Miniprotein binders against a2bj90. Designs and how they scored, part 39

Target 1, 235 residues: a2bj90
Amino acid sequence: MSRSARRKTSALNTVLRVVEVFASIQGEGPFTGTYSVFVRLAGCNLRCPFCDTRYAWSLEAGKPLGVEELVEEIARYEPSLVVITGGEPLLQRHPLNSLVEGLESLGLRVQLETNGILPAPARDEQLWRVYHVVSPKDVPVRVPGAKLHPSWVDYARATGRAWFKFLVANEQHVREVAEYVAKLGIPRSRVYIMPLTPEKLDMKELLELHSRIASLAVKWRLNFSPRLHLLVQLP

## First folded at step 19 (miniprotein)

Design OB19
Fold by OpenDDE base, fold request of step 20:
Structure OB19 (fold): chain B 235 residues (1-235), chain A 84 residues (1-84)
Amino acid sequence: as target 1 above (235 residues)
Amino acid sequence: SEEIRKKAEEAIREAQELLKEVIERAKKTGDEDLQWLAKLAEIYLRAAARAFQKGDYDKAIFYLDLALEIIEEAKEMLEELKRK
């Protein structure tokens, strides 16, 4: 392999395609309410009809940023959590491992958000050490090409650092989630249900939907994820 | 295709008619859960219609199918309430 090929591969491991970096609160999942820096990575392996971040689907929607520069940018916000999201962050797995290494070296906590299609982190990846919120897109709403990779169940069991967040509309969806997680051997304590909210919901409708899904979470003994950022009108 | 657009438009109209009937029946029962399902179906059907107007047919179909599922759930609940 020529010296030119090794330099190109090293550069690929140190640059991320980033759509946006911003500070807010984590509105969803186990870290709801946490002051967070969000790093939205570009590119997605899905085309979910209900996606709120369609502008991140193309890799070209992201700007190339160096990992070191991005670590410095994130650190300036003094976050309680760094949330790596996007389209699908694991499409940029190699430079993402370098980012995680940099952030962890500063003592920053990291949470990844993923659709769970790509394999879970291996033990030799820096990503093995972080928290993961997996959002399957095969149940109860089926997106074409979505399938939860089985390694996420194994990762959750091995590490205790994964949770599964499902979009639901009604009790039938909650039932399907309960059956699905039971079949996969995912503990209910690791499962979150979240309201499937269309764009431009009225605040009254949004609150009522949250209330109804939260009641179903109690009935079905599942965790509830709000869309807190929508309720408090934050990014 | 124009054919897909036309079929989606017809399907949204049919769903709107079905929803109208469900809303009218739900009002007569006074059942709060049924009224919620009717409202939920309306929320998703409005999302479908907005997506359709924007030319986002994948989103329109998605929310239409979801609205239809909720409408069927509401119809089942209406039939259960008649048996009580």
Scores: ipSAE 0.834, ipTM 0.928, lowest interface PAE 0.6, mean pLDDT 93
Fold by ESMFold2, look of step 19:
Structure OB19 (fold): chain B 235 residues (1-235), chain A 84 residues (1-84)
Amino acid sequence: as target 1 above (235 residues)
Amino acid sequence: SEEIRKKAEEAIREAQELLKEVIERAKKTGDEDLQWLAKLAEIYLRAAARAFQKGDYDKAIFYLDLALEIIEEAKEMLEELKRK
C-alpha cells in the first residue's frame, strides 16, 4: 500500500471532538498578526482558575468531526496559519496527528497551543514538524498538577519549533519566569511573557497593562506577547 | 463551600478597604510606579469581586491572592519612599 493510499485510509476512520472552528488573527506569541483558522479541541487535563475557555474543559463539549471533513473546511478559509488549541489538544493525539498530516499535505502551516503536561512529539509523529507554543502553568501562576514535561525542552532544542509563553502580572512574576527558564535551560529567545488579563478590562486599562508588561520584557530581555485580538476586538 | 464563600467575601471586603488607603497614599507620593501598583491591585481585586458575584470562587480566590500580593508590594514601596 502506497503512502498516499495509507494516508487516505487512516484519515477516513479518524474523528476529533471539536468545540469550534473560526477565522481570526493569531493574537499571541511568535505568529502574532497572522490570518489564522482556529480549531478548538475539547477536553483539558487542567482546571486553571483563570481559564477563559472553560466551555472546552469537558470532552463532551466537543462535537465529533471527521478529520477529512475538517481539513476541507479549514482549507476553504485559505488561512496563512492553522492554530490548534483547546482545552488541551494533545488529549486527542492520534486523530490530531491525522489532521496535521492532512493540513501539511495541502501546504498549510500549523501551530499547536499546549500546556506542556503531555510529552512533546516523537520524531515519527506528524506533530514533530509543526510549530508549538507551550504555556506551562506551574510558574508563575502555579496551577496544581501542571508540571511541564521535560521532553518539551529537548524538542525545542532539537527542532527550533517550540516557544514557551508565560502569563505574568508584575515584575516578581517575570523574575520567577526568568529563574524557571534558566533552571530548565530554555534560552531567552524562546521565552514570551504575556499580560494576565482578566475579563472586562476597559481599553485604557488593557493598553496600560500591555505597556507595563512590554517594558518588563525589554528590561529582562525576554520576548513580549500581546493579546492582540483583545486590543483590536476580534474573537 | 458555604464556609469558603463567607471567608472569601470577608477577605474581599478587607482587601477593598486596604486598597483605598494604598491608592490615597500612592497619589500623594506622585510616584508613577507606585500608582501603577495600586491600579494593578485594583484591576485584580475587581476581577476577584466579579468572579465572586458569579459564584466562581476558585477564580475569585486566585485574583484576590494576586491582588493582596501586589498590595503588599505597594506597601513595601511606600515604606521605602518614606525613608527616601
Scores: ipSAE 0.836, ipTM 0.924, lowest interface PAE 0.7, mean pLDDT 91
Fold by ESMFold2, fold request of step 20:
Structure OB19 (fold): chain B 235 residues (1-235), chain A 84 residues (1-84)
Amino acid sequence: as target 1 above (235 residues)
Amino acid sequence: SEEIRKKAEEAIREAQELLKEVIERAKKTGDEDLQWLAKLAEIYLRAAARAFQKGDYDKAIFYLDLALEIIEEAKEMLEELKRK
């Protein structure tokens, strides 16, 4: 691509609608326990009933922020991991690729959280090179309009940089997940089950639910994801 | 919608009554897995009731449906234990 075309593309993709930026611990999935900076992007293509970040659903909830400014803000935290979440971050795909480019130029590791409705990254996108935790919302909890795009399975197998995380309440849910991932050809090593935790559980109930789902993960030979931030009371 | 609110309120009350029966029967069996299902249904039904009180009816209905699903699972286990 010519220098003129690259500069024009950069200008069009230099602004993201950002709801919040904060430091915490990644509490879920394969990077559980990692000191992280979370970047919550505005906009979502789902309206999950259990969503507790509804304030990120509308694109207008995000403040416009230049990619270069955002990279500088993130870098000041000195994170071990940058977690890009939302809403659904892939709704802002073009400027998101610019953000990833900036973060990678500083050697920062990036993980995306996505509901997987939009396609996986193409080989020529900066997003191709980062990690993804894909949380389908059509099994076992069935949110209308939530269909996993099949390209995510191909991407996971080709790159080893995607994992699939499912909210479950009981063994029937785990059985449904196991059947679903078998049909799609998703290896068990890429699958996490995570307890479906409503708000306001006391610590005893939270631990009991974690324990029961973890036991099911062992029984079904799947990976277990905690919601560690809830157990240690971090955002 | 007032019709949705009214239906959700009635359904939550009905589920609470059914759950009381399931909890009592589960305790009498001594079966640990059945007692956990009863407790799990209670957790989600409380979440439904809490969401309902806050006016979040989509969340209330979601957790209510989940609680009812688990209650049905518990009832099936009670019937299986009865046949033993």
Scores: ipSAE 0.815, ipTM 0.915, lowest interface PAE 0.8, mean pLDDT 91
Fold by ESMFold2, fold request of step 20:
Structure OB19 (fold): chain B 235 residues (1-235), chain A 84 residues (1-84)
Amino acid sequence: as target 1 above (235 residues)
Amino acid sequence: SEEIRKKAEEAIREAQELLKEVIERAKKTGDEDLQWLAKLAEIYLRAAARAFQKGDYDKAIFYLDLALEIIEEAKEMLEELKRK
């Protein structure tokens, strides 16, 4: 009954495995066009065949960086937005919450990119207060193990700080996305469709793909996301 | 693995032959959306072939399957236009 337990704190709470930090433009989703610093965290719980960032799949691809050091490095860029991406950033959830705390203490706006397999933030997490772009990988492409955790829909409704982004090739894919989001109760104002762009497309092909998917977004009353960084040749 | 590689190589060749036919038939229709669909299939089939040459068979199969889905859609549209 009257027992007390002492728990050792882990130094890992203050360290992140980071693949790269760089300045660029956010090219996708609701913050498209924003001067951003990207923080790519190591590790992923998926092996998507279309992944553009396979070099971030292994946790060992990242170098350990202290959270305080990382906050200082990010701040020196004077970003309008900090984009935390990866791999799957939520695999490093605990130190990620510490990073978010540090960034927000400096008044920096934060957006996380996630495949949505791990649960949405709880109210007592620092991640609760930031923006999220959730990219489910089970529609229209069905990546094994890529089921969206249902808490993301609840989180989006409770906070207004989550959007859902889907790679599509054609109208059949858009129909599948529309059916999926309707079944889950995701309002279309929270949904982005984005062209599926394999590597090595020429500019004419990139523009035509964008034009066709943008037209479908209008037709289906969904938001359109470009891959702006590809069009302007930024990382 | 070697069996998967050979099956993927064969499937890519078959898709390339199907696409040649679809491109020619789409051109004869003059339908811009159908011609785009044929070009879109070519884009993804090209991505499949490139991935295959690099030994990335998961990516190759993904883009091949996507190209084949688009080829089938184009064939359905050709059939619908023919019945008009």
Scores: ipSAE 0.811, ipTM 0.916, lowest interface PAE 0.8, mean pLDDT 91
Fold by OpenDDE base, fold request of step 20:
Structure OB19 (fold): chain B 235 residues (1-235), chain A 84 residues (1-84)
Amino acid sequence: as target 1 above (235 residues)
Amino acid sequence: SEEIRKKAEEAIREAQELLKEVIERAKKTGDEDLQWLAKLAEIYLRAAARAFQKGDYDKAIFYLDLALEIIEEAKEMLEELKRK
C-alpha cells in the first residue's frame, strides 16, 4: 500500500458523520437517570417502520467532524456518561474506535446503542472496553433484515458489558423475548423490556403503558427499561 | 400504488369497527385487563391512522397489524370471561 493510500485510510479513521450532539438524561436501559452527552451518528442498516430518528438513516444527513474536535466538544459538558447512538453507530466502526480512545483517555465512561446486526467488538478494538446496549429488531417486532449477530452473546458472556433491550407491547411479546433469550443462553439479568410507544401519546396513556409493561417485567423476572426522557419531557 | 392505499384504508376502517365492538363488550364486563387491551388497541390503531394520513404506509401497516393482534387477544379474553 502506497504512503498516499495509508494517509487516506488514516484520514478516514479520524472523521465521523454526526447528526447532533446534546446533553440530557439517559432515559433507557441500565444507565437510566445518568447525566449524559448524546452523540447521534448518521447512517443506518435498517428501516424500522416505528423509527423516530429517520432523519439519521442517510450517511449524508451527518456533518463530517474530526474525532479530536468532537472529544473536546463532549468534554465541555462534563458528562457522567457519553452515549453513542444514531442510526447504527457501528457503520462508522473505524473512526468510532478512535473516538472511544480519545474519550477514555479523559476518564469518560462510554455507552454504545446498537441494533446488534453488525459483529460485536473484537478484543483488539477500543470498543471492546465500553458498555453496549444491544436492541434486537427481529424479536418480537420482526423488522425485515434484522437478525442479532451471535458474537454479541459471546461478548456479553466474556465481558459482562452488554445488555439486550427489546421493544414490547403485551404479554405475548414478553413471552417471545423470554423464549428467545433462553434459546440463545442470554442471562435474564442482562435483558430489558421497554414499552413500544408510538409518537404523540398523551402523558396518561404513556404512564399507563409504562405501568403495564413494568408489571410484566416483574411477572417474567426481566429488567424494565422506561422511556424516562418522554416521561420528564427531555430530549 | 393507489390500490395498496385503498386496501390499507379499508383495513383501517374494518379494524376500527372491530375495536368498537370490543370496547362496547369490554364496558359490559367491567374487567380492567380487558379495558386496558381495548385502550392499547386504540393507541396503536390511532398511530396507524396518523401514519396513513401522512402517506407513511410502512408505519401504518406496522401499527395496524399490532392493533389487530391486540384486538384478537381481547376477543380471546372475552370468550374466557363468558365461560366463568
Scores: ipSAE 0.829, ipTM 0.926, lowest interface PAE 0.6, mean pLDDT 94

Design OB19
Fold by OpenDDE base, fold request of step 20:
Structure OB19 (fold): chain B 235 residues (1-235), chain A 84 residues (1-84)
Amino acid sequence: as target 1 above (235 residues)
Amino acid sequence: SEEIRKKAEEAIREAQELLKEVIERAKKTGDEDLQWLAKLAEIYLRAAARAFQKGDYDKAIFYLDLALEIIEEAKEMLEELKRK
């Protein structure tokens, strides 16, 4: 391969398509309450009917940003955590590894949000070192084309840096999650259930739904993920 | 398609009727958990109706199916409460 071809392939590994960058509180999963910078990457391999970020589904919805420039932008917020989210961040795996390398070089902690369809990080990827919250879309709700890649279970076991977050509406959904994670050999300590909230819930309904699902989490000995950002009206 | 739209509209109407019956029965029992299930079904059915009005039929069907699941759970609970 010519020096020109290597430079073109290297340039592709240094640019991300980014929808938005913003500071907020992590509202979901094991890092709930953490002051975070969110990097929403463009493109998704799913079309979840309940997705709140449909504007991120197309790669074209993202602007091309250099990894170095993005690292500098993130660092200015002095975040306690960098949350890489989007549609599906792992669609941009190569430049995402470069981003993680840059962020870790500054001592920044990184958490990835993924639907778990694409393979987990390999040991030689920078992504191996970060935290992952995997949100399966095949249980208990079924999104067409969603299937958890088995390597996420292996990654969770090997590293202790993965958690699994499931959307639930009722006790039947919580049962299905409990059965699913038991079958896969995922420890309950790595499992979060989160309320399936439609758009435009009032605060009373939202709070009651949180209370009901939290009670089910206790009953079923699972972790509870709020949607804290909705409760406190943050982005 | 227009056929999919009509079928979805009919299904939402049928679910609204089923939910009305469940809400009325739930109020008579005084059971708080049953009243919650009736409310939860209402929440999702409203989401379905809003999605339908926006032409988001995938979202409408998703929340309709979810509302129907909760309605069925509420009906099962009603039958359990009658046996006690």
Scores: ipSAE 0.833, ipTM 0.928, lowest interface PAE 0.6, mean pLDDT 93

Design OB3
Fold by OpenDDE base, fold request of step 20:
Structure OB3 (fold): chain B 235 residues (1-235), chain A 84 residues (1-84)
Amino acid sequence: as target 1 above (235 residues)
Amino acid sequence: SEEIRKRAEEAIREAQELLKEVIERAKKTGDEDLQWLAKLAEIYLRAAARAYQKGDYDKAEFYLDLALEIIEEAKEMLEELKRK
């Protein structure tokens, strides 16, 4: 490989397409309530009809940022957690591993949000070391092209650093989730159900929906994920 | 297309009529869970209508289908309550 080809391949591994970086409280999953910096990466391999971040679907919606610059930007917030989200962060897997390495070198904890379509981290990836919240879109909402990659189940068993978060509307959805995770051999302790909230709910409707889904979580012996940021009106 | 738009509008209207019937029946039973299902269907159908108004037909269809599922669940619950 010419020096030019090595420089082009090195540049591809050091630049992320980033939609936004902001500080907030993690509103969802096992880290709910944690002061977090959110890094929303551009590009998605799904087109979920209910997606609230459709502006992140195109890679072109993101600005190219160097990994080093992004690490410095994140570090200035002094976060208790770095949440990497987007469309699908694992579409930028190579530079994302470099980002994780940089963040971990500063002692920052990292959590990835993924739709679970792409393979779980391999043992040689920096992503192997971080926390993952996998949000399958094949159950119960059945988004076309969504299928949980089996390696996420293996990763969860091997590391204990993965959780599975499902959008649910009613008890039938919760049943489908319970059956699905049982079939895959995912421990219930790693499963979160979360209210499927449309945009522009009033606070009363939002609270009642949370209450109903939380009650179903107890009944079905699953963990409950709020949409805490919506409840407390944070980004 | 204009045809897709009209079909979506008609489907939302039909779902609104079905929901109205469920809401009125739910009020008569006094069952809180049934009243919640009726309200949940209303929430999703309102989301469908908003998506439709924005020309987001994929989102409109998604929330319409979800509202119809909840309406059907509410109807099943109504029939169960009549048998008790």
Scores: ipSAE 0.837, ipTM 0.929, lowest interface PAE 0.6, mean pLDDT 93
Fold by OpenDDE base, fold request of step 20:
Structure OB3 (fold): chain B 235 residues (1-235), chain A 84 residues (1-84)
Amino acid sequence: as target 1 above (235 residues)
Amino acid sequence: SEEIRKRAEEAIREAQELLKEVIERAKKTGDEDLQWLAKLAEIYLRAAARAYQKGDYDKAEFYLDLALEIIEEAKEMLEELKRK
């Protein structure tokens, strides 16, 4: 490869397509309640009917941002956690590894949100070192083209830095999650169930749905993920 | 297509009729869990109807199917309560 080709490939590894950067409270999963900067990356390999962030599905919806500039922007918020989300962040895997390296060099904790379709991080990736919340879209809710990549189970076992978050509506969905994770050998301590909330749900209805799903989490000995940001009216 | 739109509208209407029957029966039992299932089905069916009105047929179908699953669960619970 010529020096010019290496410089072009290095430049491709230093630019992310970013939809938005904002500070809020992590509302979901194992880091619920954490003051976080959210980096929403553009592009998704799914078209989930229930997706609240459809504006992030196209890569063109994101602005190109340099990794160094983005690290500096994130650092100004003094976050307790950096949450990398989007459509699917792992579509930008190469520059995302560079972003993680930059953030970790500042001592910032990083959590990735992924649909788990793409392979888990390899040991030589910077992404290997961060936390991952995998949100499968094949169980109990079935999105066309969704299939959990088996390497996420291996990654979870090897590192203890992955959790699995499932959308559920009722007890049947919780049963399907329990059976699915048992079959895959995922320990219940790494499994979260989260209410499947439609857009513009009434606060009373939202709270009751949270209560019902939380009770099912206790019954089935699973962790409960709120949608805390919806309950407290944060971004 | 206009045909897809019409079929989705008919399916939502049929689900609304089924839900109405479940709500009426649920009120007569006084069972709180059954009343919740009826309410949950209503929540998802409203989401389906809103999606349909926006021309988001994938979302409409998704929440319709989910509402129908909850309606079926509520019917099963109604039959269990009659046996007690």
Scores: ipSAE 0.839, ipTM 0.930, lowest interface PAE 0.6, mean pLDDT 93
Fold by ESMFold2, fold request of step 20:
Structure OB3 (fold): chain B 235 residues (1-235), chain A 84 residues (1-84)
Amino acid sequence: as target 1 above (235 residues)
Amino acid sequence: SEEIRKRAEEAIREAQELLKEVIERAKKTGDEDLQWLAKLAEIYLRAAARAYQKGDYDKAEFYLDLALEIIEEAKEMLEELKRK
């Protein structure tokens, strides 16, 4: 690559808009319980009414950070998992692929959290090689404009590195999820249902809601995702 | 708009009144699933009221609609149990 092209690539692929970096426990999905570093990227293509991280919606909420600097910061935590989340991280796809490359070169395991509106990784992307938890927002919570891109189902089948996680409140929601995933050909082994937990629940309410949704997961033969960080009061 | 907000506030208040009745009737049945539905509606209605108080009307409407769906489900179950 020429010096001019290398400079353009460097500027385009070396800066991310980052809201926060912090250590905690992955509380949701297939990696629940794992010591993790969370990297919250700015920007989102949705405005979900139940969103707990509205402060990440605007790209202006993020500070520009160089990818190499960010990789070094993450590595100092010695994480068992790096969780890239946001907003919607795929809005910063090009520099995100550079971040993933840097993390993988250090042997760090990476998981992406996405609403699935933008397409799944192509085979030639660094993102192809990492894990993904896809949280569609069109069913059952019916966020307008939140259509799951069909490439995520193909990606999950081809790689085995994607899972689908749905917020549910009751059995009617679980029925809707079951019908939705069956129609799309998503096997139940790849599907998680997770309790829709509003703010300020006390511990008894949190446990009761978890218990009821977990029972539904067993009844409908789906995987259950807690929101473990809420139960143990971690960020 | 101001009119939509006033209707939402009134709807939350009306839902709270309905829910008090549903909670009492559910308790009398002794049915654990029905009592859970009533409690679940209370959880989401409280979330709607809190969001309204903070001026987050999209969140308030989302949780209100969810609470009302669950209240209706509970009322249908109450009717079914009375036939038995």
Scores: ipSAE 0.825, ipTM 0.913, lowest interface PAE 0.7, mean pLDDT 91
Fold by OpenDDE base, fold request of step 20:
Structure OB3 (fold): chain B 235 residues (1-235), chain A 84 residues (1-84)
Amino acid sequence: as target 1 above (235 residues)
Amino acid sequence: SEEIRKRAEEAIREAQELLKEVIERAKKTGDEDLQWLAKLAEIYLRAAARAYQKGDYDKAEFYLDLALEIIEEAKEMLEELKRK
């Protein structure tokens, strides 16, 4: 194996394709309300019809950024949390582990957003140490090619650093989530239901949908995730 | 294809007719949960129609199917309310 091949592989592990970096409030999941820097990575292994970030589906939509440069950029925001999102961040797994290492070296907390199709972190990955919000796309809404990788259930049980966030429209969807998580042995304390919001929903309808889904969360003894950023008109 | 577009347009129109009937029946019953389901179906059907107008047929189909599921739930609720 030539010295040139090792240098090219080392460079590939230090560059991410990044769509955007911005500061906002985490609007979803267990960290709702947290001042966060969002790192939206390019590329996705799904084509969800309801995706609000379709511009991130192509790897070419991202700019190549060095991990060190990106760590410095993130650190300037003094975030309470770094949220790594995108299309699917785990498509860039190798440089993403390097990014996490850099961020953790600064004492920054990291949360990954993933669709859960790709395997959970292994114990030797830097990603093992961070928080994960897994958003399955096979229940109750079925996206073609979506299947939760079983290792996420094992990771959640082993670490306590994973949560599962499901899009729901009605009580039938909440029932399907409850049955699905029971079958997989996911504890209800790790389950979030979130309103399935179409684009350009008016604020009154958005609020009523939140209220209805939150009431269902109480009825079904599940956690509720708002779309807080939509309610407060933040990015 | 033009055929896919035409089928999607027809399906949205049919769903709009079904929704109209559900809304009219929901108003007569006065049930708040039924009125919410009718409104929810309207929200998703509007999303389907907007997607269709943009030529996003995958999104149009997705929200149409979702609207139809909610319409069916509303119809079931209407039949339950008639039995009480």
Scores: ipSAE 0.838, ipTM 0.930, lowest interface PAE 0.6, mean pLDDT 93
Fold by ESMFold2, fold request of step 20:
Structure OB3 (fold): chain B 235 residues (1-235), chain A 84 residues (1-84)
Amino acid sequence: as target 1 above (235 residues)
Amino acid sequence: SEEIRKRAEEAIREAQELLKEVIERAKKTGDEDLQWLAKLAEIYLRAAARAYQKGDYDKAEFYLDLALEIIEEAKEMLEELKRK
């Protein structure tokens, strides 16, 4: 590798603005139940009214943390999965690719959570090789400015490493999701519906909502995502 | 502002009154789906009220609008059941 190329690679291995790092389970989507380390990156390109992590919206909310130091911290947990989330982690795309390189060099499995507004990974990015759960906020919750970038559908088709997860309250919302994914050409096998769960539901209400949305998933032949961490009271 | 907060409080109270009537009418029908819609509206309306109490007015508005949409769905369903 040329001296110029080595310098360029070294310059990409810099700093991420990180809000928090913690161990828990992945409670949502295709990796539900997996022992995970969560890395919450600062910054978001949306201001969702229902967001429970508003403290991550500003890039200034994150502490600067070196990528190598972060890789070592994550590795000490011995995770089965590393979940990179935020805010919107793709706002820090360049240092994020460096983090993914470090984690993959240790054989750690990585999943990104994204609202899908920014483009899917290019073939030459480290992010190309990891898993992605894309949560569009355009439908049914209709957050302004939340247009899914079309490259995510192409990426999912090319790689098989992306799934699409939607917050829903009722059958009308599920119908809207079904129409949306059909228009975009997203196969139902890659679609998850997940209950829109406000904070402070008691356990009976949480289970009832899960049960009703799960029944709709079966009816519409879509995958169901719980919010399992809420059911088992983990962060 | 005080005017905006006062209007939001009134809107939540009005939605609570509408919901009381929907709950009663849904119970009389015996329709399980309609009774669930009423419960679902109550869940989101409670979330709106809680967000309002904490001064999170955009969250309160989101859940209030959602609750009102579900209340309207329930009222339409009540009309449809009346025609049967």
Scores: ipSAE 0.803, ipTM 0.906, lowest interface PAE 0.7, mean pLDDT 91

